# VHH binders against F-box/kelch-repeat protein SKIP4 (SKIP4): the designs that were tried, part 15

Target 1, 358 residues: F-box/kelch-repeat protein SKIP4 (SKIP4), of Arabidopsis thaliana (Mouse-ear cress) (q9m2c9)
Amino acid sequence: MACIVEDPQRAGQSNETQIALISGVPDDISKSCLARVPREYHMAMKCVSRRWRDFVCSDEMCDYRNEFNLAESWIYALCRDISGGVFLHMLNPFSSRRSWKRINDYPYIPMREGMGFAVLGKRLFVLGGCGWLEDATDEIYCYDAAMNTWFDVVPPLSTKRCYFACETLDGKIIAIGGLGLNPNAKRTWDIYDPLTRTCKSCSDVNIVPEMEDSFVMDGRIYIRGGVGGSSTAVYSASSGIWERMDDDMASGWRGPAVVVAGDLYVLDQTFGAKLTMWCKDTRMWIHIGKLSQLVMKQPCRLVSIGNSIFVIGKDCSTVVIDVENVRKNKMNGVMVCSSIPKTWDDDIDVISCKSVAI
Below, E stands for the ipSAE of ESMFold2; O stands for the ipSAE of OpenDDE; V2 stands for 0.75 times the mean of E and O plus 0.25 times the DockQ between their complexes.

## First folded at step 3 (VHH)

Design a31 (framework vhh_8dlx_2)
Fold by ESMFold2-Fast, scan of step 3:
Structure a31 (fold): chain B 358 residues (1-358), chain A 119 residues (1-119)
Amino acid sequence: as target 1 above (358 residues)
Amino acid sequence: EVQLVESGGGVVQPGRSLRLSCAASGFTFSDYAMHWVRQAPGKGLEWIGNIYKSGSTFYNPSLKSLVTISRDDSTNTLYLQMNSLRAEDTAIYYCARSTDLYYEPFDYWGKGTLVTVSS
């Protein structure tokens, strides 16, 4: 169920004069109480009254949940079916019935390759991409995970691009490199800033045109791309400049990467599937365990929540690895894990995955 | 017409406190969340905090202990109380009206008031 699209001025006036959120309780205290309700019940809360729906969908609700450290990370997978149709799957890892659910809502995302997928606050962004009959685009699509609805109008990127690195850093979406008919796209990076409603484009010779993978760690964006994934670069937010990646660190980046509790993990898929961790102190890759590639359809995507790594296969079948337990048990050749089966047709492919905290 | 007018800026000594005001007109002030944002010379915009129509306040974690935002809906006025001012607090301070949209949070801005903290 979608949230009410409303005029904030009209809605606020009516609600403040007519009805209390909780009878006999001041609204600020009521909001504090409502913010403590687990995320799985938020859809039901939207059905209680217009005032509850307005609050549940509001940025104020999110601010309370963040202040109380109550935010729950759910996983969103950008998927494509055999016809090229693009849609979202969602997984609630806190549900007793952990299963993927399809989000069947308008608008339909155009059938594009090389799209960026990023999170800002409660919203998911699908950026750029190209099609069979379409050059690279600057279009952005936005899904609000609190409202469970797509937005109709989103400002575009400054540069049309596809097959680029897309990460969130310091409250901004940073789109790096990629391909397009505009030659400026190949060595440029865009900073999309919701506060200024601007998209700023910069350029640097260290930016690889075609990106394969990226991650954020310690205020830096790491990117890998080019022929055989051999080119790496690091963007430092504190300095605003591009730096060289540690060669030893880069040598172990042989599959999808994820950061868990400040540590880099890579699922090395070169010969089988091996979970490895970069040890900052020793500057060495440490073998954590093995995952059977016969069970997991490659290419895999990784998402972290708490101390868990969610390995999401091409068909959306999911393996959950508890990093603390795997490391503690030191099971060489065997990983302690749980699994979540695929829910949909064999012809559905996962493009990208992100978590959204609400 | 929607109008936001900041006041209370000027030269202030380090370690002192200062209160800024924002006078709102042309809309029903009590129906909107309001923000304070600053821009130091040669730097980008820095969000200070907001106050919802309920009176609930949320702050930039880096500034939470140093600032307090309040409002008086009877006079259509937004306030920013700043304590323990440092040279780094030298900036143009803006009040802004909330849209309640994360990716486009402000629709109207004041022209700003300059605060200079002498070393």
Scores: ipSAE 0.013, ipTM 0.515, lowest interface PAE 8.0, mean pLDDT 79

Design a32 (framework vhh_8dlx_2)
Fold by ESMFold2-Fast, scan of step 3:
Structure a32 (fold): chain B 358 residues (1-358), chain A 120 residues (1-120)
Amino acid sequence: as target 1 above (358 residues)
Amino acid sequence: EVQLVESGGGVVQPGRSLRLSCAASGFTFSSYGMHWVRQAPGKGLEWIGNIYYSGSTFYNPSLKSLVTISRDDSTNTLYLQMNSLRAEDTAIYYCAKHGSGLYFTPFDYWGKGTLVTVSS
C-alpha cells in the first residue's frame, strides 16, 4: 500500500517550500490532531504525505503521545527460528482480534544466547550475548517501532557480556554483571544513555556474575542469579548502592517475575505452574491461581500492561490474567483469564518479551 | 469468505452530496476497524479515513470537512457521507477491512469499489 501511494504534495511541488501538515491549520494544532490517531492506523497515515510520514516516525509524536497518555502498549517478542535467526513478533493486546504477527524487517543479528532485551521510548534494544563459537559481545542492535526499521550502526556497550541482567530505569538501560573474557568485567555494570549514545561503567564486589532473572520495582533493580538461582541482590539506582533482598520475599521467587501496578507477581514453576503475589502490607506470598502445564510451553515470559499479566509461552501461546480483583479483595484470589493463540510461524522460540508504549 | 461490497456510486453534479455504503460479511464486523480509500483515474490510492471498532473516527485532513464515516454494527454496514463534491473527487471508492497482519499492511481485504463521477 504505502509503496504504491502517490504523494500529492511531492507530485504538485515544483519548488522546495515548507508544506503544512494540514492545509489551513497551524502545524502545532495539526500535530496534536495526528498524535491522537490510534497506532493501528499509523501505517495508513504514512500514505497521506511525506510530512505526515516524517511526523508519525518522529520522536516528537512518540513523546507527545506518552506525555498526554495517548500511547498504546504493544507487546514485542524477541524470537529465534530453526536456522538460529533472530526476529521480532508483535501483538496489540487491545485489538479485538489479538494475534501475533512477525515483523517483516529482517535484522542481521547473529544467533546468540544470553542477550539483553530492553525498551526505551519507541525503541527496542538487543544487547550483548554469546555463541558457542563466539565469546561474549558488546554489540547493540536497535529497532525503531515507529519507523519499523532496524538501525545498522549503534555504539557498543563498554563491556562484552552475556547472561546479564538488563533493565530500563530513569530513561537508561542498565546492564548488570554477566560473563565475559575480562575477569574484572564480571562484577561491573554498564549504564547506557540512548539520548547521548554513551555508556558508563561501575563496579561492585557483590555482583553475581551470571544472572537468571530481574525486575524493576520502586526505583530498584532486583536480580536473581548464581547456582540454581539461589543468590539475590537489589540495586538502588538513586543511591548507587547494593542492598539485601528480604529473605521471605526472595524465597518465593521461583519462576519468572513481573510487576503490576507496583506489586510483584511470580509464576512459580517449581511443581506445576501457579501465580503468586508478594503482599507488601503483610510481607507474605499470596496464592492467586494455577495454570495448566499442558497449554503453556515452558519457559514462560511475563509482561504486564495495566492490571493484566500476559504469560507468553515458548511458542508465543499467551494467557492473559486480570489481577485487579485480587488487589480489591472482591474475588478472594480468583483469576480471570483469556487466551491468544500461538504465532503462525511453527518454528520459533521466544527469547524475551517487552511492552512498548507508542 | 470475507466479502466487502460497496454501493451508492454514480454520476453526481458538483456541490451535491452522496452517501456510499459497504456491506460486510464473512467476519465479525463489530470487532474490526474499517477504512475508506479512493483512487482517481490514472492516479494512486488516497486514504480517506477510518472508523475504529469503538466508533472513533479519523480523517485525511485534506478531506475532513467534506466527509463523515459511520457504521451500523447491527447490519454489518459501513458508510461514507460526502458533501460539497468537486470534480477532483471523481474516483473509485473502496471499502477496506483494517489489516490483521503486520505493520506494513494496514488493509487485508478490499471491495471491488464503486465509481463516483462528479461532472456537470
Scores: ipSAE 0.000, ipTM 0.118, lowest interface PAE 18.7, mean pLDDT 76

Design a33 (framework vhh_8dlx_2)
Fold by ESMFold2-Fast, scan of step 3:
Structure a33 (fold): chain B 358 residues (1-358), chain A 120 residues (1-120)
Amino acid sequence: as target 1 above (358 residues)
Amino acid sequence: EVQLVESGGGVVQPGRSLRLSCAASGFTFSSYAMHWVRQAPGKGLEWIGNIYYSGSTFYNPSLKSLVTISRDDSTNTLYLQMNSLRAEDTAIYYCAKVGSGIDWTPFDYWGKGTLVTVSS
């Protein structure tokens, strides 16, 4: 843990910041070289020196990696164990040993339901929720994936919410509707900017129902909620206006949704498990393939990386679907996929999943 | 000027309890999460836990049953309650504040520490 925590003795060195990152190499070249090191070694790099730690944890490091197209998307699953403890599992899909790893730096988040989970840059946010004996909360918890540490110096939401839509769009977290003691909670939304750590509250006269699911596509946030998931709404970020969702599009939204390369995919669980895609040109749902219910522990969560959909089961057992490969191969209705084993943890619940690029 | 001053250390017998304090000044204490970290002789730094500005606490799983962190925002004071002290708990104990910037450095401000010696 020494490499996670700053050394107090070292912090007192007057010439620490004057030492070259790499002996005999200019700092700009050194930073370029360090940025090219695969993400799996970044933890070890933080143990080399304070200057390496500061650079690896910095936005400058992320900027270099983005410029060089070196950013790696890893999957983070927000989970709850049998004792009610909340923790993160992490998956590096580029590792030769693809396996879920439990993150050992865990906060005690009270036993809450209906929490939001959002990603911005290298950071993951857990927002809101309600407890068995508690009304909705406005609390926010933050995990920095580059530092591998929970940080909680984050102002709360303007409104206490649970069972709300939570999405990232245009560098901000948008929390829409939900439940709470404030009777207008379901008719409001918060636009949260973690860079300035401010929250801008908005409101509408229309009632936004209790949320079950949401996704972002083409600069819009799509939400589904209400009794049996029958109510839908669309928030347009560019106009700040609520739009109507296409009825045919809404009727096919029968399970977890994910957007891959600008196209909407839904794992339809009505009769077994079927991956379907919304075709914008024809305005109809297209059957992509069938997934065996025997290989997945429900409920499932979806996350996309590149042209792949990761179907994550309750126990973190994961099926990887290459959507481009499935679309090209017309041999049968069964999807060609790879699998990643479940964790050693028993009776866990996967609450939500996000990918973080570093 | 940010100042953190730890106190309450000393010699204590195994099995006993001890409470450490950290007096904070120079910043809005109630707005920041605060951390406890220790360093035993011949070992690296070990994170003990932190307390959110809301009062929620997070602990190192190996220490959770042995420690309690609390705060008093009216006096700008952070506390660490330690129970069932063992010889391996002998260490210098530090309180720390995290940074507030977008790049979030782990610990911006560390006190001078307070020595706890568990000895029979």
Scores: ipSAE 0.000, ipTM 0.161, lowest interface PAE 15.4, mean pLDDT 76

Design a34 (framework vhh_8dlx_2)
Fold by ESMFold2-Fast, scan of step 3:
Structure a34 (fold): chain B 358 residues (1-358), chain A 120 residues (1-120)
Amino acid sequence: as target 1 above (358 residues)
Amino acid sequence: EVQLVESGGGVVQPGRSLRLSCAASGFTFSSYGMHWVRQAPGKGLEWIGNIYYSGSTFYNPSLKSLVTISRDDSTNTLYLQMNSLRAEDTAIYYCARTGSDLYWEAFDIWGKGTLVTVSS
């Protein structure tokens, strides 16, 4: 026999639901005030009370910040270390301490090759992949950037795949092609809907099996793969049809690609490192500037925030390039650069980089 | 249950070295990153550095040449080695376990601290 305890519903739920977020202030006004606090203070806010933590972690706060243009894009880099650990690094590009920080919630992700990476809202998804002794997987892992936690259970892809193109379009994750135990995987794509937790497979003969790179621009998914990265294709979401990529445009896709304010930028890494931009008006590649390949450890990953390109090296050393003048004038201009050094002397590999807005 | 206990503090003369220890219990120590944080009298918290579960370290740039963080997972113990101590190093030193949040901004478990006084 235990001691008499008050009604759990009254003692817990009733009292908790009646606690104001801010004493003397209605919750709707309190929430609008909390949602306007810069993202860098959200961690401290989670320590104030359970109700503040719940709100800061909520879709409600994320939606409010997006509606009122308060959302801040931070960069997340999925890394592996020499001990075989997989972890996330995070960079706040607007912080007075502009440095990479390790996120200490360990993903229970096996180290795999050819994984897909996608962002929807406040969540980062890691999909598929294979190992040296493991065939392709259908497993999905999800990190919530507002909660700073990995989800324990995420529904899998309908098809096991690795070395596939992975992009987000129209609120869905699209996983295209890749390798897998089933030969049919090579010519299929999955449309994963995180809202309904459903996955639908389609097929098309124009899908190349092994993908090397991809990007989204103007409602279209561009893919590059095959032998020496020589095969390109474009998926148009509006028509649902696979198209041929412009040959002149494809000829300049010689390294990692990123889209900044509707314009395609490529870091050409064939000999040295050269940032180039595709000019839609002239249908020509424009040289923007050169980066030292000795400072930037290849392979590099590119992420865009506003008018800046973040060039993230294998060791997480980062160069920030402001391309606003190029974007406005569509010509060779002055390239403005700054740098963010790596955070440690350990051997690490950056696997993928994405920006997540909260 | 889950506990962090710092030890090794005391009075030391300027220019000398000191090693602090933090004994962890009640959780799988080898699975967590750990931090050292200090608070000088009348001042705010100052982050010293961290060590990841892999043994990798990252330090406050202003302190990197003066401190070394290490861990012994077999004894569930975290260490802070401090060299060339100055009067400004007088503080309460805390051991902290990292949560799911950013490594210098949110700690889910703290020790009670150990006082280091640098004076002649």
Scores: ipSAE 0.000, ipTM 0.122, lowest interface PAE 18.9, mean pLDDT 76

Design a35 (from d03 with D31S Y33G N50R; framework vhh_8dlx_2; at its last look DockQ between E and O 0.01; V2 from the best seeds 0.00; counts 0 for: pae E 10.5 > 2, grease 26.5 > 24.2, placed apart)
Fold by ESMFold2, look of step 4:
Order: C-alpha cells, then structure tokens, then sequence
Structure a35 (fold): chain B 358 residues (1-358), chain A 119 residues (1-119)
C-alpha cells in the first residue's frame, strides 16, 4: 500500500550491504548515466565493479536503453562449420572497422540442422533441430548478448521440431510446424513465454508442412512453405487465427524477406538478384534495384537495421543496402552498395541471422 | 514418381578412382540440397557430404580430401567422385534428398550402389 512507511531498520540493513554504483551519486542518477554509454564500451564497464557488471548485464539496463531510443543493434549470425559445430558470428555495424567476429562455441550436437533462431530482448534462442537418422529435438538454448554466455532454457518446446518457422511476437517465441516423428507436428505450433517459463501447444488445420521462410509484420507472422513459395499462411497471435496470405503479396515473395520501417522487402533471386518492395496502397511489388551477383555468395539471409538491409551469404560475406539512398540515387537500375568482407572461417554455412538491440 | 537411382558402382582395384551418379526424378532437383551416405559391411551409416542447391559443398572431415560432390541441374544428376580408393571404402553408397537445402532430415533415399575395392 502507498501509506506503508519503510522500516528504518530494513533500510539501514540494506544500505550496509550495498555499494553505490558511483560514489556520492544516487543510484537512479548513476543508472541513467551508465545506460547512455555506447554499447561498444559495455565490456569495459563490466570490469569496473560487480555492481556495474550486474547493471550492464541486467534487463533493467536493456529496457532503459530501448525505452529512451538508445539501443544499438548488432547482428548475430548462427553458423555451422565443416565439423558440424554450431556457433555465432557477431557484427557491430557501427564500428569503424566493420568485421565479423566469432563468439563462444555453442554446445556441439553433431550434424544437427533445421534449428529455429529467435530474438527476445537481449537474448538469442536456438530451438529444436534434427540430424540425419536422428529425430527432431525439443531443446532450447539461449545466448545472452549482454553477458556473452550460453545457458539452457527450461522448459523445452512442447513438440520436437526441425525445419520450422520461428519468430518472436508479443514477447513470446512462436515455433510453427516443421518435421519430426510425430506426423501431426506440421499442424501444430508452440507458444513459448520466457518470462513465465511456460510452453503452450496449439493446433490448426491451416499450417503449411514445409517451412522455408517467415517474417513478422503488423502483428502477424507470415510464412512461406514449399518450393518457390507455393504455400503461404498468416498467423495472428492476438486471435490465434490462421489465414491465407494475400495472393498478390505471396506472388512476389520469391526469396528472403525483411521488414524495414514497416515496409516489406524481398530479395528475389529468381533469374538474378533483385530487391523489391511490397506497396500496400497499389497491392503491387515495386522494383527497387538489382544487386550485382559478383559480390554475393548464396544462399543469403537478410537483416535490417534502420534503413539498411544487410545481405549475408556464405562465410558471412555481406552487402549493405541503404534503401533510401539506393531509391533516390539509383544508377541504371543497379544498386550502389557497400560490403563487409567474409570471415577468416572458410566453409561457414550461415543458418540464420538476427539483430539484437542493447 | 519421386525417386533417386544410384549407378556407377562395381569392383575396382585399390588406388583407382570412381565416379558415382544419382539420377533424380519427380521433384524440382535444382531446389534441394543433396547428400551422399555410405554403409560398409557390418557397420553403421557414414555421412560423406552434402551439396546445397547453390553448389556449395560440405564434407565429412575424415573423407574431405578423398571425395568431391557435384551436381548438374540440367540433367537432374548428383555425382560423387572418389579418388585413391582403399579396401575400407567398400560399401553401399546412397544418395539422399532433404526437404530443404541445408537439411539433415532425409525424406528420400536411393536404393544404393555397391562399390567393392578388391585386389
């Protein structure tokens, strides 16, 4: 209740056991100052004290930075090397030398693929997957980008899955369809809530069986399945209803997709590499420009940060497209793009890419 | 009818090379990743390697220097080139399809072709 006065003895005992974040400064003010430090310096801040490390790694700091539009998005690529090891590469797109860096190895599961990859807050989740002759798993692993550490997530998925759609919507991770020994898995989805540590299983006849790609737009999950996007579906988490995707929108979804400032972009790799944008007003796909095939190693994944699309291919070879610049200053239909060199880790398969804002 | 048919097996002398073929029908071959797997007599299955629809390849590290996987999308054919064959390479060789490129969940297998390496 508001009328309850804090016991002086409780306050005194707490003060005796806590060290101020900055000597002589109230913690509220200190947290406001620390939260404004650019992300590139957060590792150094963790070395100042245990209180600083705890705050820098906290959900409180991440939430503060997001609330006040201070968050900085870094890109994480889930990769597999030739030995079957799964690991992350990370890119700070704001660094003066933009290069991919390998981070902590993920616990090795030989020859496992078809994993889900999702982001919630400062955390990356790797879900499910299968190997040759091995059924899908229900395991979930989490990488905390602020702590730079992996940990196991409990509970696991309700349904063992591989090659499924996996997205974050409304603070929950939704794992949709896919393959496994349970023949009905392709008509189910799991709603995983990391805050309550619960997983709910749902079913519906409208789920497509062969997942290839997905994106989130306007509170809905759009799913492309089958070869060439022959099967599409739309899920609204608020209602739990599955719907058919707009036929005109579906017809142009012929490659990896990304949403930039509410607009859907697709890199159409059919007969070349062409960036297109869905225009809701006219219900048509607008040609933005061509991407030179000489700078791209397929297959490609897309991630957006601000008005930029990062096209990430084999060995993390990367092209950066500024969608406003390329639309305004198009040269003979060919996009003017910058690039980021591939990693030193040759023969890297890029499974999925996401951005994490901290 | 959706199927994979391996060919090119037989008896071969140690140290020689052999090219195996896998003819695909009934699906859009160019859209899928493909794998080679083998099984020696009395042993379990051993993964040899994969090739993505893009042509990118990955190999079992223990076999990497001995094998090459390629594909010809115009003829719907997958190939396995094996060099410097040894007696321990005697096995039934299978090609396998996955539902997506980079998939390890094999949803279609061939009947296999026997390779015997014997003096």
Amino acid sequence: as target 1 above (358 residues)
Amino acid sequence: EVQLVESGGGVVQPGRSLRLSCAASGFTFSSYGMHWVRQAPGKGLEWIGRIYYSGSTFYNPSLKSLVTISRDDSTNTLYLQMNSLRAEDTAIYYCAKVPYSSSWYFDLWGKGTLVTVSS
Scores: ipSAE 0.000, ipTM 0.322, lowest interface PAE 10.4, mean pLDDT 80
Fold by OpenDDE, look of step 4:
Structure a35 (fold): chain B 358 residues (1-358), chain A 119 residues (1-119)
Amino acid sequence: as target 1 above (358 residues)
Amino acid sequence: EVQLVESGGGVVQPGRSLRLSCAASGFTFSSYGMHWVRQAPGKGLEWIGRIYYSGSTFYNPSLKSLVTISRDDSTNTLYLQMNSLRAEDTAIYYCAKVPYSSSWYFDLWGKGTLVTVSS
């Protein structure tokens, strides 16, 4: 029975005397007030009434919060445990009790690898992947961070993909390359549009098949793959063409990458953990600082919120780097960092990390 | 040369125990998770269990009571202890390596060792 997720928007405006959101207050004012409530209380708000729930979960709520500059970014980590199970963990970085929490509502998909992870608006997408004795899939799962609910029925990718690059650009999810039984998939990318629920497949010979890392900068998608990360390419959405990446830039891309305020940062994990920055003007990589290996378990993923880089390693051990402070206080190469403790679970691999603003 | 070599297979009677070994070479064994899988005659591959680089183990629930996986990083050797063997355990047993960033896809396989359980 395909649970037709009835678009809650088509529920017929039955003229039922819509009980005011807040008694004695016009709805527009009520909505404005509700939108100002911190994100940590949104779960509780959904328990007040059906109308509150519907509003809190609505795009309208997000619009209000964005308009008022009240959106709060939380970090979501796609993780795998020793069993091969895939889980979503969440971190509120603004909480006084900064701790990772496991989201329990994910359908247990055992032994899936090579999944893409993308964010559009308030929604997270888990795409593709492979399983034990299973080829690449085209399945897409969607988690709504406002609703705290998973959706199983999302139109699939045009191409089955595993270990592919996955990025968001111009309101679309771009799935690039990957592995699968179809050899042609390696040189293709999909453009998934959640609004139209359509997926378009494109091909380019310049796409590397096995993807290790990717990032978006200045409207372009940068990909790294191949044996030892030796192959790089740049995609421009405006032209629809893949180009060669600058050799100098490519040479310093030796680990997880993140863009902060338009600048590219890379964590080189080859010998310890070194944070480097690409200087566009000089076309050189600049050493920013070193992280202590004692505070972080590799391999790490990076995500940025504002001017902060979150370095997330095994068991979701997290180090927070303030980029502005580090740039100003070049004290002897040691970065001032704060730490967030690991989860209670051991042997958790972090597959990917993204932030969602609500 | 990067390789895995299984050993310890043979013919055993039902109810007996057997220990298989997998010798690793050509890579930093201690940095990688390892798996055991088996293939019975005429059947597909069956996953047995995993040992993480830290030594933590996870097993196929159907086999958990019958198998133990261990590793010796000093000798670059992976072990599979099997107890109370049955005829249905007759199979070629393979050790496999996973990439550091992967848990279930294998980038290196051994040639396998045959275990025959027969009265």
Scores: ipSAE 0.151, ipTM 0.593, lowest interface PAE 2.1, mean pLDDT 86
Fold by ESMFold2-Fast, scan of step 3:
Structure a35 (fold): chain B 358 residues (1-358), chain A 119 residues (1-119)
Amino acid sequence: as target 1 above (358 residues)
Amino acid sequence: EVQLVESGGGVVQPGRSLRLSCAASGFTFSSYGMHWVRQAPGKGLEWIGRIYYSGSTFYNPSLKSLVTISRDDSTNTLYLQMNSLRAEDTAIYYCAKVPYSSSWYFDLWGKGTLVTVSS
């Protein structure tokens, strides 16, 4: 597994010792200080000097922030407008003025459906999908949230797929099943390893085809698919084995799912909208509360930050639900809700949402 | 010749310590960040940690108390110190280089060195 490539030029790193980040201060102390600045000011820091910009954009900055437990989770929504353009919206949930902001730097991604959306560290990945004029693709697009730019080239998946389960686990992107020109795609999954820039393909006859939803919990990937979303399966990454999902747990998976502090929550959208939680202790679904269809613009996507669930609907109209009280007092079923207004853009479809910690 | 060569592997008893070395050649070692990764039999790659050209080190949280990464730029050598070795530490250990500080992939790998922890 030796992959040897030509040594690139490293002019920027080779002169580090001659140009101090802060005059009169050692670079290690300077980096420690810069890493402690809140994320909202990082764009301003990039304007101070080229060395500050390089550090703020670097993996080193992210490593310092992670080690100091300073990383802030912001929400990124992958959206499509009425013209078929694909782009990102971003939300800082800790801002005093919580509002969605459009990111105008994006590649031209053809009008595609069934795309995967995944996050690894500071990077967002858009994978696969199919279009009206093209079959399933293996293309991957990568956005760096610290640099605020798209990468020019990303190696493709090993298999062309659309309408597949796409999750991150143990530092890898796992793409499971779906449809494609390869008839075996339904029974395969790809493990994309960013460290090696390689994609490993695996297969199993028990894989559920045509994925609708998935989530990661306790080192396992849960998938739901098939006609009416009635088929479920569980992938255990540590063992590489497919397991059966608890039937009682599966019966309550009637809408978008999200994991908050190790517990599964589902927005049950049958006959209205209501939040439910899977109680591991009792092996029963707990009703948390009902949400109005007038406030929630379906279809909805869920993402969690801390003890909050962000319910993101059409035009990024968002409802924020605090479930800390539910987690601490499982029998109480108390919800605290707030809202974030929709975007200024017209007729935006929200394809997927993820949180990115920097 | 641009290459990384790991050494120092072998059979070690549980609870003992071991230091692995990685000799770099063919590039300006002091200008690049370096990583250690491992692969246990039948398992995928597990990231151990990294060291920047500045000397800053960052580790996999599950391994942080058990490993130390260091470098000697005068000898173009990267080190991995492992303490309190357990059977689950049995793996092939790889030294890897990144092309740029903002890079999310490795552009150069060693062939690896086998560490077997057994009683």
Scores: ipSAE 0.306, ipTM 0.716, lowest interface PAE 4.0, mean pLDDT 81
ESMFold2 (binder alone), look of step 4: mean pLDDT 84; pTM 0.845
ESMFold2, look of step 6: ipSAE 0.000; ipTM 0.263
ESMFold2 (binder alone), look of step 6: mean pLDDT 84; pTM 0.842
OpenDDE, look of step 6: ipSAE 0.016; ipTM 0.303

Design t02 (framework vhh_7nfr_2)
Fold by ESMFold2-Fast, scan of step 3:
Structure t02 (fold): chain B 358 residues (1-358), chain A 123 residues (1-123)
Amino acid sequence: as target 1 above (358 residues)
Amino acid sequence: QVQLQESGGGLVQPGGSLRLSCAASGFTFDNYAMSWVRQAPGEGREWVSSISGSGGSTYYADSVKGRFTIARDNVKNTLYLLMDSLKSDDTAVYYCAKDLRYYGRGDYLFDYWGQGTQVTVSS
C-alpha cells in the first residue's frame, strides 16, 4: 500500500496540460500540418514556440516526413580551411539560387586524415582518422541537421582506425578495415547502432586493409582498396557474408562512385574525367560523357539527389549532371550539366560530402 | 548550480602515492569529459590528464604518463586521479575541471573549476 511516486522521466509523457501546438486544433492534426511545411521554413518555425521547436527538431517529425515522402535531401560538405579549422557547408539543391552556405557551429575536431563521414536519419557522423603526430583514433562527432548543433557521440568506435570504408546500411553505421595501431583493425569492422549507442566489432581474414572507396547498392557494401585500388570486396549485411565482386564491374571502378536510382555511376579519372555507368542488363560499362579536367579540382566527391549527380570538387565548386536525360539519350552520349560556384571562402578543401534528408 | 569539490591532497614523501577525488554535482556527469589541471608555486596552470564522458578514452601529459591514472565513477559522479611514484616536481594545487565537450583535450577549454586540493611532495 505504498503511494505511487511519479517518475520524473515519465511526468512529461503523461502530462495532458501541455500548451497546445495550435490553439483550438488537436495536436495530432497540428503535427501533420507542421510536418508538411517545406524544409526551408523549418528555422522560422523554431521561433514560434518551444513546442514547435521541440517538434521540428524531433524524430517524430522526421519519421512523419519520411513516411509521407516529404523529406528533402540537402548536401553537407565537411571542409577544412588553411588554418586547419573543420566546418560544414550546406547546399539546398531546391533553392532558386543554389549556393553553398557555411554552418557557423564549429566543433573541436582535430585536423585528421582518413576520417569516416556517415549519415543516419537527420544526423551526420565524423569518425576516426589520424594525424602526422597522432595515431588512429576511435572518436566520433555528431551533427544534428534539424537542431543545427554538434554533439559528441558515446561510445567511441571499438577499434581506432583511419582510411577505412564508412557506410550506412539498415539503420547502422558500418566502419570497415583501415589502418590503426592494432594490427587486427585491418581485418575488422565496427557496426554502430544509434538506438543502443553501442559498437559491435566483427572480423574476417579476407577484408582488404587499405580502403580507398565504397558505395551501397542493393543491400550490399562494395569496397575498393589495396595498392592502386586493385582489390575489391562486397559485404552483404543481411547474411553477414563477404562476397567477391564481379570482375567486369570491378574493372570499371576507376574513380569516385555513386548510386542513382539503383544504378552505379563512376567518375573515371584515368584518362581525363569521364562519367560511366554500370549496365546490369548487359554487364558492361557505358560511357555517358566527358568533363573538362580544368573545370573540376580533384579529388572530386559524388552525391546523388533524385536523378542528379552532384560532382563536388576539392574547392567546393560543383557540377550537376541530370542522369534521367542521360538514360534516355545513352545511344547519343549526350550529357546535360549545370554548375554551382565555389564559396567565397578562400583556400577551403572538401574532405567528404553526404546528403541528409529532413 | 555546477559544483566540483576536490579531496585527497596532502603531504607525501618522494616515491609515494596519493589518490585525489572530485565530487561533481549540478550537471549530467557522464555527458562531459573531466580533467585534472595543476598549478605549481609561482607557475601557470598545467594540464595533467583528461577522461572522456564514458571513461573509454584517457589522455595524459608527458610529465605524468605511466605514473598517474585518471578514472571516473559515473554512478557516484566522482572523478579520480591515482598518483604513483610522486616527485618533488609534482608539488602543486590540483584542480578538477569540467570540459565543454564529451572528449577532453589538453587545450584548457573548461567551463567550471573546483577550488583545488594541495599536493606537497617533500623530503
Scores: ipSAE 0.000, ipTM 0.145, lowest interface PAE 17.5, mean pLDDT 77

